VHH binders against Protein leg1b (leg1b). Designs and how they scored, part 28

Target 1, 342 residues: Protein leg1b (leg1b), of Danio rerio (Zebrafish) (Brachydanio rerio) (q4qrf7)
Amino acid sequence: AVVTENGLPIQWRKAPSDLSHLPISNTGVQVNPWVYSQRMTMLKMVINATNAYMSSMGPGEQENPLWSLPLQLGWKLKSGRLADPTPDSSSTCGSEASDPVCISPLSFFGCVNYYLSVLPFLAAVETGVVSSGGHQMLIQVPAEVAQDYCSSYSDCSTKHPNTMAKWHLFFQSLRQVSQSKESDFNKKDSILGLMWAAEEESIQTASGACTERQKLYSSPEVSFQQSSVNLGAFISAAHYHASIERSGKFMSHLPSRVLQEADSPPNIADLSTEENHALYMLSWMNSINQLLGGSLVDLWRKAMCSAQAREKGQAFLDDLILDPKFPGSSLWSIICVMSTSC
Short names: E, the ipSAE of ESMFold2; O, the ipSAE of OpenDDE; V2, 0.75 times the mean of E and O plus 0.25 times the DockQ between their complexes.

## First folded at step 14 (VHH; framework vhh_enristomig)

Design t02 (from s05 with Y103L; at its last look DockQ between E and O 0.01; V2 from the best seeds 0.00; counts 0 for: pae E 21.3 > 2, placed apart)
Fold by OpenDDE, look of step 14:
Structure t02 (fold): chain B 342 residues (1-342), chain A 119 residues (1-119)
Amino acid sequence: as target 1 above (342 residues)
Amino acid sequence: EVQLLESGGGEVQPGGSLRLSCAASGFTFSSYWISWYRQAPGKQREWVSTIRTGGYTYYAESVKGRFTISRDNAKNTLYLQMSSLRAEDTAVYYCAKSSYPSLWEFDYWGQGTLVTVKP
């Protein structure tokens, strides 16, 4: 899949750097995350505001682990996953050709991304990491799906207290961790741990809220959606350093189009070998985890018992997903061995 | 006994090219990640590139686009094609057997081969 334009998320440069162009009401700034550029702007603001605290990740802003979020959003756009999945839909929403580019409220991945963009943004504003200019941020929600989303920090905190608490903790801790006397290695691991705790909870929250949308997709796409959620657990546990480069490389192996009913990994003709492999492995991982009643993820979490272990885990995940020659049959045994080392 | 023997080092002008080789023995070469490291005078050894068992490659930012790592499992040999060489690339280059799945852990080193980039 194409996941970058000139090394940046899809249409990153088209998104404003702030929300100053948006209308201000008596109650606050009205943000519409169903406009692609506005959603991207929220993520851009979060990344820009957190760069100063990410020195432990490595040199340069490209090392900010939050880059995975706008990259994911871009991938979803580019691959057609922000569009209305309804058969024979005449809507161009979710297409790059739409003006302005919008996100379909019926999009599953658009729904999931909502929780990975709006919630962290609101938490960043609330904690003062992102400047609000003294204004309350109000999130517009389509009326037809209003029950699935929240519209402010207060509303989101009420509806999803655990998710918002984890984001709040992440942003609140950034300065403290970055200024600590700990090694960069430890700082990095700590920051990533806090970030992924929040992301993982967001994905779980989204899975519940977005489930009905899965009915609009093919069986293979639904399987992929579920596999993606499952992958999130593995990535989170490993505290994956989701820099722009590493995330981009990882996501480039994700399917470049919405899967159809006839699609069967690893033998999808118009997808690359890499994409087919990634799809197959994700499906396999999810299947095993389901078969084992979640024990695979639990075992993985156990194996990710230290910063060193997690670093190895990250490399393992890269090899598993990115290397078409990776022997998938070894997954269980490797994880078992890793778990015994903790 | 595990052995790694680097070769191909020498003097080259800026902008030039050089190909390093690492001959491996004493282990199943195809089953391990193999890496290149380098150590410049007065500096610590730094990671340059790794090639995984399935051929997936990884590069340090400083060499991306200029260096290409490859392996021939039939010959138990690792290669590093270096192009657009710079003075900053001057170093002793080492090949290392990496411990899977970590990119940064190693258990064996070669003796190294010197690459000098100067006018």
Scores: ipSAE 0.008, ipTM 0.243, lowest interface PAE 10.7, mean pLDDT 92
Fold by ESMFold2, look of step 14:
Structure t02 (fold): chain B 342 residues (1-342), chain A 119 residues (1-119)
Amino acid sequence: as target 1 above (342 residues)
Amino acid sequence: EVQLLESGGGEVQPGGSLRLSCAASGFTFSSYWISWYRQAPGKQREWVSTIRTGGYTYYAESVKGRFTISRDNAKNTLYLQMSSLRAEDTAVYYCAKSSYPSLWEFDYWGQGTLVTVKP
């Protein structure tokens, strides 16, 4: 899949750097996350506001670990995963040709991304990491899907208290961790740990809230959706450093289109070797974990017992997912060995 | 506000024993995994032992059979019983709270208590 434009997320430059152009009422700023550019602006504001605290990640702003979020939104747009999946729909959502570009409330990945964009944005504003200009942020939610979404920091805290608490903790902790006397190695691991704890909680919450949308997709696409949620548990436990470069490489191996009923990885003719491999390995990881009642993920988490183990885990995930020649046959054995080394 | 306060450190002869305590406050102690770590001078922090919800215990290979972790949820206190102490056990010992219940990530640390095993 195509995941960048000039080294940045899809339509990054079209998204304003703040929300100053939006209507302000006495109830607050009215934000519409179903307009692609407004959702991208939320993510841009979060990245820009956190860059000052990310020096431990390495040189330059491209090392900020939050880059995975706008990159995945762009990948979802480019791969057709923000579109209305309904066969008889007249909706233009999810098309780069639409004006404005919109996100369908019926899209599975549009729903999952809401929990990874709107919720962190609201927490960043509440903690003061992102400036609101003194205004409350009011998130528009279509009435027909209102039960699946929340519209303000307080509403989201009521509906998803653990998720909001983890995002709040992440943003609240950034300044003190960055200013501490710890080594850059320890600061990096601490920041990544807090970030992935929040992202994984969002993914787990979203997998429940968005599940009804899966009925609108082909069996292979639903399998991919489930495998993607499962993968989140692995990358979060490893404190994966999702710089723009690493995230871009990872996502470039994700499928460039929505899967059809006849598609069978690793043998999908119009997808690359890399895309087929990634699909196959994600399916394999999810299938093994399901056969074991969740124990594969549990063992992986136990194996990720130290910063050194987590670095090995990140390297293993890169090999497993991104190298088409990786054997794959010994995932269980490798994780067992890693667990005993902890 | 989260607080972890270690105590019980001191000087001991090789082969001796010590019992460390960690008093916890500011969070629901029984809902989190709690661990002991140690840091010798000039070295990085090293994991020692973890006790999870439900009472399951884990130990670093270097301390298995010599150290015992336990918790008293009624007193919000974590313990480390150390026996057969060696010179290489000399370190500042920290207790740590997990970031959330299911992970080996740890997000808060006490100030530590010094254990010195005399040559």
Scores: ipSAE 0.000, ipTM 0.104, lowest interface PAE 21.3, mean pLDDT 85
ESMFold2 (binder alone), look of step 14: mean pLDDT 82; pTM 0.830

Design t03 (from s05 with S35H Y108S; at its last look DockQ between E and O 0.01; V2 from the best seeds 0.00; counts 0 for: pae E 20.9 > 2, placed apart)
Fold by OpenDDE, look of step 14:
Structure t03 (fold): chain B 342 residues (1-342), chain A 119 residues (1-119)
Amino acid sequence: as target 1 above (342 residues)
Amino acid sequence: EVQLLESGGGEVQPGGSLRLSCAASGFTFSSYWIHWYRQAPGKQREWVSTIRTGGYTYYAESVKGRFTISRDNAKNTLYLQMSSLRAEDTAVYYCAKSSYPSYWEFDSWGQGTLVTVKP
């Protein structure tokens, strides 16, 4: 899949750097996350505001682990996963050709991304990491799906207290961790731990809120959706350093289009070998985890017991997904060995 | 039985080049990560380079830009092209096999081949 444009997320440069162009009312700034550019702007603001705290990640702003979020959003757009999935839909929403580019409220991955964009943004504003200019941020929610989303920090905190608490903790801790006397290695691990705790919880929250949308997709696509959620657990546990480069490479192996009923990895004709492999491995991992009642993820979490272990885990996940020659049969054995070393 | 046999070592002047080979047998070579290590006199063995099953490569900082690891799965052979050699590169170089197909730890190594860099 295409996940970058000129080394940046899809349409990154088209998104404003702030929300100053939006109308200000007596109640606050109304942000419409169903407009692609506005959602991207929220993510851009978060990244820009956190760069100063991410020196432990490595040199340059490209090392900010939050880059995975706008990259994911871009991938979803590019692959058609922000569009209305209904077969009889005549809407161009979710298409790059739409003006403005919008996100379908019926999109599953658009729904998931909502929780990975709006929630962190609101938390960043609340903690003062992102400047609001003294205005309250209000999130527009389509009436027909209002039950699935929240509209403000307070509303989101009420509906999803654990998720918002984790984001709040992440943003609140950034300055403290970055200024600590700890090694860069430890700082990096700590920041990533906090970030992924929040992301993982967001994905879990989204999975519940967005489930009904899965009925609109093919069986293979639903399987992929579930596999993606499962992958999130593994990635999170490993505190994956989701720099722009590393995330881009990883996501480039994700499917470049919505899967159809006839699609069966690893033998999807119009997808690359890499895409087919990634799909197959993700499906396999999810299937095994389901078969084992979630114990695979638990074992993995146990294996990710130290920063060093997590670093190895990250490399393992890269090989698993990115290397078409990776022997999937070794997955269990490797995880078992890793878990015993903790 | 897993066997790894290094060759290509010798004496070379500073700035020179050498190509090491490691012939592998007794396992499915193409399925495993393969590594180069080296041990200088009076020093501990240190990691030099790794090549994964998919061809991705890792290098120690001390050799990055100078050494190139590669593999020929058809020949079950690992290579290390060394260039711009320095005195500090003097060591016995060992080939190693990962314990698992895609894993960092290794369970087998060869007898090594000596590389001496001197004027």
Scores: ipSAE 0.000, ipTM 0.258, lowest interface PAE 13.3, mean pLDDT 93
Fold by ESMFold2, look of step 14:
Structure t03 (fold): chain B 342 residues (1-342), chain A 119 residues (1-119)
Amino acid sequence: as target 1 above (342 residues)
Amino acid sequence: EVQLLESGGGEVQPGGSLRLSCAASGFTFSSYWIHWYRQAPGKQREWVSTIRTGGYTYYAESVKGRFTISRDNAKNTLYLQMSSLRAEDTAVYYCAKSSYPSYWEFDSWGQGTLVTVKP
């Protein structure tokens, strides 16, 4: 799938770096996260504000682990996953050719991404990591879907207290962890742990809040949506370092179009070998975990018992998902062996 | 020969109800997603509702909560139960069959049945 544009997220350059161009209402700055560039601006502001605390990730700003968020938004745009899924809709949302590019409120992945963009942005503003310029952030939400989306730090904290607490803790802790006397290795692991705890909680919250949208998609696409949620548990437990390069490589193996009812991974003719492999492995991981009542994820979490073990887990996930020759049938046995060493 | 025959249209007062039917023949009805569309005079055809294989249903926001799509695979018949009708619902209503394997594209349309909601 296409996930970068000149080494950066899709339409990154079109997104302003701040909110100065947005209208100010009687009570604050009006932000419309259903406009693609405004959602991207929220993510850009968070990345820019956190770069100062990410030196333990390695040299350069491309190592910031939050790059996964705008990259996935771009992948969602390029793969048609921000579009209105209803047949013959007059909506042009989710089309890269639209001006402005909009995100359909009926899109499943547009909904999930809201929980991975707006919620962290609100927490970053509340903690002072991102400057509001003295204005309250007024997040626009269409009235017909208002029950699915919270629109302020207070509202989100009431509706999703664990999710907002984890984002708040992540942003609140960044300066302190970055300035600590710990080794860079341990700082990196701690920052990634806090970030993924927040991202995983957002994904779990979103999977419940966005669930009604799944009925608008083919069965293979719903299966992919569910498998993607399950994958989050593995990535978060391993404290995956999601630099531009690593996230871009990972996402390039994700499907380049919305799946249709007749699609049968790993044998979808118009998708690459890499896309078919990733789809198959995600489905296999989710199916095994469900059949075992969550035991696969539990064993993986047990195996991720130290920073060194988590590094090995990251390498394992790269092999599992990115290498078409990886033997999927060995997944369970390998995880069992890894958990024994803890 | 694929055939889709709509019926059940008529005149009704605002707030009234109608039940539309679409009798299908010439294909394996249970294997396809079947849709309702409508077209008001001078407007483009507008998607109304879909029922997919497996029975899941989808609705346009303009009709959600007022219209109910259903299918009877034994009788090869699609239904649209319309309630709380408004003047804006006045249109010719069509059923459409998906193009297998593409469930979001259509290869067949019915002749349509007129629904008029008298102001």
Scores: ipSAE 0.000, ipTM 0.111, lowest interface PAE 20.9, mean pLDDT 85
ESMFold2 (binder alone), look of step 14: mean pLDDT 83; pTM 0.846

Design t04 (from s05 with G54S E105Q; at its last look DockQ between E and O 0.74; V2 from the best seeds 0.00; counts 0 for: pae E 15.1 > 2)
Fold by OpenDDE, look of step 14:
Parts: C-alpha cells; sequence; structure tokens
Structure t04 (fold): chain B 342 residues (1-342), chain A 119 residues (1-119)
C-alpha cells in the first residue's frame, strides 16, 4: 500500500497546522473530525506539541512515535477504507477526489481512527500540551451515529473514563519523563509504554463502539479488521517505536484496497507478495490467539518483560509481518522461548 | 433558489397521528439526504430523522417505532408520518437538506410547521 507522499502522511501538507481557521462559537471551537483535513490537523498539532519531549526517541522530529497515527489515517484514505461501505451508496465521501475530503461515519476504520485522533487530541489540550488559545474544543458528531462517539473532553471522559485517563497520564508524564535523569533508553521505553497503554485502550474502546459497522463489509475485510485489532495488542505490548520511517515501512505491507468477498490471502492476485503475506500472518496470529482463548497475547505480554525484551519483540514483529519468508509455523515456539527468558 | 416548504402541522390529541410534508425546489432533490428536525419552545433544535439517497433511514431514539420518514423523488417531497404522538413531541418541525450530495451535514432549512400535541 501507498502510505506516504513525499515521506509524509497522505495529504499531510494540505492540512492546516492549527485550528485558527475554524469557527469559534460562544461555547468553543467547533472541530469536525469527519473532514479529513481537520482530523489530520488535530494529529499534526499533537505531534508538533510533543516533539520537544521526544528527544529520547532519536534525532529529529521523524522519531516521534505518534507519527503512526496520521500515517494510519492516510493509509485508510488511500486504500478506500474511509468510504461509506453501505450497499449502493452514491456518496463520494472518503475518496481523495471528494471536496472537501471527508470520512464516512459508517466507515469501520474511520470509526476506529476517531478514537485514536480525537481522544488524544482532547487529552493533549486538556493537559496543556496542545494550546487551545483559551477555548474549549467541541467535536462535531453526526446525529445519526451520535451514540458511537463523544463531543468534548468532558463527554469523552464520561463515556470512556479509562481511555481518557490513560491519554491524560501519557501527556502529563511527557515533560517529567523527558526531564528525568534516566537514560534515553529508559525514557524511550517509558514514554512508549504510556503511549501504547492509551492506544491499546482506545482500540479496545473503538472495537466496541464500531463493531456494528463490520456488518457492512465483506467477510475477508471483517477478518482483517479483527486481525488488525489483535495486532494492536502485540504492538502495544512490545512498545513499538512507531517513527515515521518504521511505521511507514510497516504499513506499506498492509492491503492497498478494501478486501472483497472473493479475496483469500495469501492468493489475492492484484495484491503484492508482501501484502498477501502480511494479511496471511495477521489472520494466522488472530486465529491462533482465538483458538487459544487469548493465551497467545498473554504469553506475548509475559515475554515483553523488559525494555530489552521489548526491543527484540519489535524486531520479531517486523520479521513476522514484513518478511514473506518468515516461517509462520514457528510463531508459537518462538514466543514460548521468548517468554522463558523473562 | 433552494426552497423547502413544510406543511401538515396542526393540533392533535395525545395518541393521535399526523403526516408532515416538505416540498423541495431549487436543487436536485434525489441527490441529497433529507432530514427532519424539531424545536420545542425554550429548547434547542434537535434531530428527528434522516433519509438517504439510497432510502436508508435513521431515527432519533425518542421517535423510533412511532415516526416514519419517506421521500417521493418524483414529487420532490419529503414526508414524516407521526403516530402515537406525545406532549413532548410538541415543536416546530423543520425539513433540511444536506450540505452536499449524499453528505451527512445539513445546512439549509425550511420555515417549519408547528405541531401541537394537546388534550
Amino acid sequence: as target 1 above (342 residues)
Amino acid sequence: EVQLLESGGGEVQPGGSLRLSCAASGFTFSSYWISWYRQAPGKQREWVSTIRTSGYTYYAESVKGRFTISRDNAKNTLYLQMSSLRAEDTAVYYCAKSSYPSYWQFDYWGQGTLVTVKP
């Protein structure tokens, strides 16, 4: 899949750097996250505001682990996964050709991304990491699906207290951790741990809120959606350093289009070998984990017992997903061995 | 010029039925999502129902099972069949068209028609 434009997320440069162009009402700034550029702007603001605290990640702003979020959003747009999946839909929403580029509220991955963009943005504003200019941020939500989303920090905190608490903790801790006397290695691991705790909880929250939308997709696409959620657990446990480069490479192996009923990895004709392999491995991981009643993820979490172990875990995940020659049959054995070394 | 003209409002007893109509002109009616909203005295305008170009329908929880939205593209007319009316349904009812073809935001409104549910 194409996941970058000139080394940046899809339409990154088209998104404003702030929300100053948006209308201010008596109650606050009205943000519409269903406009692609506005959602991207929220993510952009979060990344820009956190760069100063991410020196332990490596040299340059490209090492900010939050880059995976706008990259994911871009991939979703480029692959057609922000479009309305409703049969016989005449909407062009979710297409790059749409004006303005918008996100369908019925999109599953658009729904999931909502919880990975709006929630962290609101938390960043609430904690003062992102400047609000003294205004309350209000999130527009389509009335038809209002039950699936939240409209402010207060509303989101009420509906999803654990998820918002984890984001709040992440942003509140950034300055403290970055200024600590700990090694960069330890700082990096700590920051990633806090970030992924929040992301993982967001994905879990989204899975519940967005699940009805899965009925609108093909069986293979639904399988992929579930596999993606499962992958999130492995990635989170490993404190994956999701720099722009590493995330871009990883996501380039994700499917470049929405899967259809006739699609069967690893034998999808118009997808690359890499894409087919990634799809197959994700499905395999999810199937095994389900078969084992969640024990695979539990074992993986145990194996990720130290910063060093997690670093190895990251490399393992890269090999597993990105190398078409990786022996998937060895997955369980390798994880077992990793768990015994903790 | 875009025009939306609501009609069919009036006074009805609790438990009664009423059918609202919205006559549309000045745009390609069949290409837009159309919605009903209502505003009770002293309250904010609230969403009631939406019908998409595909005929897919949405309802607010407060009206589910009682109200039915429909459209006749040949007549450029939106309908709202209301049944089992309650006092809390008293409001000015507005029809609205989507901002863009097949889009979820609504920005053009009619003048409204008053529905009063009173014993």
Scores: ipSAE 0.344, ipTM 0.725, lowest interface PAE 1.1, mean pLDDT 93
Fold by ESMFold2, look of step 14:
Structure t04 (fold): chain B 342 residues (1-342), chain A 119 residues (1-119)
Amino acid sequence: as target 1 above (342 residues)
Amino acid sequence: EVQLLESGGGEVQPGGSLRLSCAASGFTFSSYWISWYRQAPGKQREWVSTIRTSGYTYYAESVKGRFTISRDNAKNTLYLQMSSLRAEDTAVYYCAKSSYPSYWQFDYWGQGTLVTVKP
């Protein structure tokens, strides 16, 4: 799939770097996360505010591990995964042709991304990592889906206390971990661990809150949606360092369009070899994990027992997803061996 | 250019029925999601019901089973059939158009029609 524009997320340059362009009233600043550029601005503000604490990741700002979030939002836009999935919908939401580009509240991935954009943004503002300029953040949520989306730090903390606590802890800890006397290797692993604990909790919360939207998609697309949530657990356990370059490569192998009933990976004719391989591996990982009652993920987490093991786990995930020649049939046995070595 | 004109409000006894209408003009009615909202004196405006372009409907919990939203795209008209009315349903009812085609954000509004349910 096409996932970057000049090495940056889709429409990154069109998104303002702050909220100064939005309506400001006595009660606060009005933020509409259903406008693509405003959701992207939330992510941009979080990345920009955290760059100062990410020196252990490597020499440049492109090493910030939060880059996966705006890149996946861009992939979702380009692949049609922010659109209204309803048959015969006249909506242009989720298309670059809409003006402004909007995100359908009925999109499964638009819903999941809310939990990976709005919730971390609210936590970043609450902890002071992102400056609010003294304004309360007034997050707009359509009334008819309000039960699915919390809209303030306090509302999100009440509805999703564990998720918000993990985002809060990540932002709250970032400066102290960055300035500690630990080695850069240990700082990097600690920061990634805190970040992925929060991201995985968001993904798990979203998978519950967004499930009803899956009824609007084809069976192969629902399978992919489930496989994507499952993949998050593997990436999280490995403390995957999602620099802009690594995230971009990974996302480019994800499918470039919404899957239809006739699609059967790895044999989808209008998708590339790389896209078919990634779909096949994701499907295989999810299917094995479900068949074994979650044991594959549990085994993987056990294998991710040290910073060194997690680094090897990241390399394994790269091989599994990005190398079309990787022997997927050995996935379970390789994970078993990694787990027994801990 | 966009116009939404509500009608059909009035006084009823508890348990009574009313049918509200919203005549729309100045936009392609069939392409937009349309909603009913209401506002009681001294209270914030609250969402009541939405109908999508496909005909799929949504209702606030407080009105489920008592209110029915519908649309007639040929007449550019939205309806709200209200039954089993209660005193707490007393409000000015507003028709609202989504800001974009098939979208959940609503920021175009009519003048409203008053529904009074006597105690």
Scores: ipSAE 0.000, ipTM 0.179, lowest interface PAE 15.1, mean pLDDT 85
ESMFold2 (binder alone), look of step 14: mean pLDDT 85; pTM 0.855

Design t05 (from s05 with W33Y Y108S; at its last look DockQ between E and O 0.02; V2 from the best seeds 0.00; counts 0 for: pae E 20.0 > 2, placed apart)
Fold by OpenDDE, look of step 14:
Structure t05 (fold): chain B 342 residues (1-342), chain A 119 residues (1-119)
Amino acid sequence: as target 1 above (342 residues)
Amino acid sequence: EVQLLESGGGEVQPGGSLRLSCAASGFTFSSYYISWYRQAPGKQREWVSTIRTGGYTYYAESVKGRFTISRDNAKNTLYLQMSSLRAEDTAVYYCAKSSYPSYWEFDSWGQGTLVTVKP
């Protein structure tokens, strides 16, 4: 899949750097996350505001682990996953050619991304990491899907207290951790731990809120959606350093189009070998985890017992997903061995 | 004992090219990030380039497009291909490995090799 434009997320440069162009009501700034550029702007603001605290990640802003979020959003756009999945839909929403580019409220991945963009943004504003200019941020929610989303920090905190608490903790801790006397190695691990705790909880929250949308997709696409959620647990546990480059590489192996009913990895003709492999492995991983009643993820979490172990875990995940020659049959045995070495 | 030995330095004219090598021993070379640093006279040591275990490469802005970092794990050797050299590139160039496997903190510096760019 194409996941970058000139080394940046899709349409990153088209998104404003702030929300100053948006209308201000008596109650606050009205943000519409169903407009692609506005959602991207929220993510851009979060990344820009956190760069100063990410020195432990490595040299340069490219090492900010939050880059995976706008990259994912871009991938979703580019691959057609922000569009209305309804058969014979005449809507152009979710198309790159639409003006403005919008996100379909019926999009599953658009729904998931909502929780990975709006919630962290609101938490960043609330904690003062992102400047609000003295205004309350209000999130527009389409009336037809209002039950699935929240519209402010207060509303989101009420509806999803655990998720918002984790984001709040992440942003609140950034300055403290970055200024601590700990080694950069430890700082990095700590920051990533906090970030992924929040992301993982967001994905779980989204899974519940977005489930009805899965009915609109093919069986293979639904399987992929579920596999993606499952992958999130593994990535989170490993405190994956999701720099722009590493995330871009990883996501380039994700499918470049919405899967159809006839699609069967690893033998999808118009997808690359890499894409086919990634799909197959994700499906395999999810299938095993389901078969084991979630025990695979638990075992993985146990194996991720230290920063060093997590580094190895990250490498393992890269090999598993990105290497077409990786023996999928070894997944369980490798994880078992890793868990015993902790 | 960790050993890093730089070589390939010398004098070159502006616009010229030079290839540096760093021979590594005493650790599992393939498991670590490896970097080039440089120190010009009267200046602080500065980061030049890093190559990670997965092959990702990073460059300082001042050398992007001109320098290429690479590694041969079979030979435990790091390389820096320098092109379009400038007077400002004059420095002692140092090789370093990461403090931890697959991480960006660096230690175990070599003795360095001098690169002089002058007409």
Scores: ipSAE 0.000, ipTM 0.256, lowest interface PAE 12.6, mean pLDDT 93
Fold by ESMFold2, look of step 14:
Structure t05 (fold): chain B 342 residues (1-342), chain A 119 residues (1-119)
Amino acid sequence: as target 1 above (342 residues)
Amino acid sequence: EVQLLESGGGEVQPGGSLRLSCAASGFTFSSYYISWYRQAPGKQREWVSTIRTGGYTYYAESVKGRFTISRDNAKNTLYLQMSSLRAEDTAVYYCAKSSYPSYWEFDSWGQGTLVTVKP
């Protein structure tokens, strides 16, 4: 799939750097996360505010591990995964051609992304990492779906306390970890661990909150949605360092369109060899984990027992998902990695 | 098209103060990160300070508490207020513009202004 424009997320350059252009009411800034550029701006503000604490990741902004979030949002737009899945819908949401580009509240991945964009933004504002400019953030949510989308820090903390606590901990810990006398290697691993704990909790929360939307998709697309949630557990346990380069490469192997009922990985004719391979591997990882009652993920987490093991785990995930020559039923390869790590 | 012109450098005694300016043109100043870098003779160019579009500031540890970066978007001008200057602050100071709006990669530079802290 196409996931970058000039090395940046899709429509990154069109997203303002802050929310100062938005209407201000007596009570605060009206923010509409169903406008693509506004959701991208939230992610941009979070990345910009955290760059000062990310020197242990390497030189420059491209090493900030939060880049996976706007890149994923861009991939979701490009692949049609922000569109209204309702049969015969007249909605133009999820189309790059629409003006403004909007995100359907009925999209599964649009719903999941809300939990990976709005919730961390609210936590970043609450901890003071992102400046509100002295204004309260008033997050708009359509009335017909309001039960699915919390809209303030306090509302989100009440509805999803564990998720908000992990985002809060991540943001409030950044300065302290970055300023500690630990080695850069240990600082990097610690920051990534906190970040992925929060991201994985958002994904798990979203998989529950967004579930009803899955009924509107083909069986292969629902399987991919479930496999994506499962993949998150592997990536988070490995403390995957999602620079622009690594995230872009990883996501370029994700499917470039919504899957249809006749699609059967690894043999989908209009998807690339790379896309077919990634889909097939994700399906196998999810299926094996389900067959084992969650034990594959648990064993993987145990194998990710040190920063060194996690680096090897990241390389293994790259090989498994990104190399079409890697065996399609690679269970033995996964078991071998686990047995040699811990 | 992009132009960055530093000024305000000069000679100062240890413990003294200077205010550097960077006049910017040829781009939408308010949309970009702007930074100060410096280069002492025989050394690599080093980052000093950055200010974001929203006004949040970043400083190298060597200047924290002594230098203050600011911007005036109405005048398209970046400032660096330097206080408690030391001999090791002697360098050519450069203004730099980010490659993209709100992005921490810098691709455009001024010619620099010399700051000399005479021992």
Scores: ipSAE 0.000, ipTM 0.122, lowest interface PAE 20.0, mean pLDDT 85
ESMFold2 (binder alone), look of step 14: mean pLDDT 84; pTM 0.846

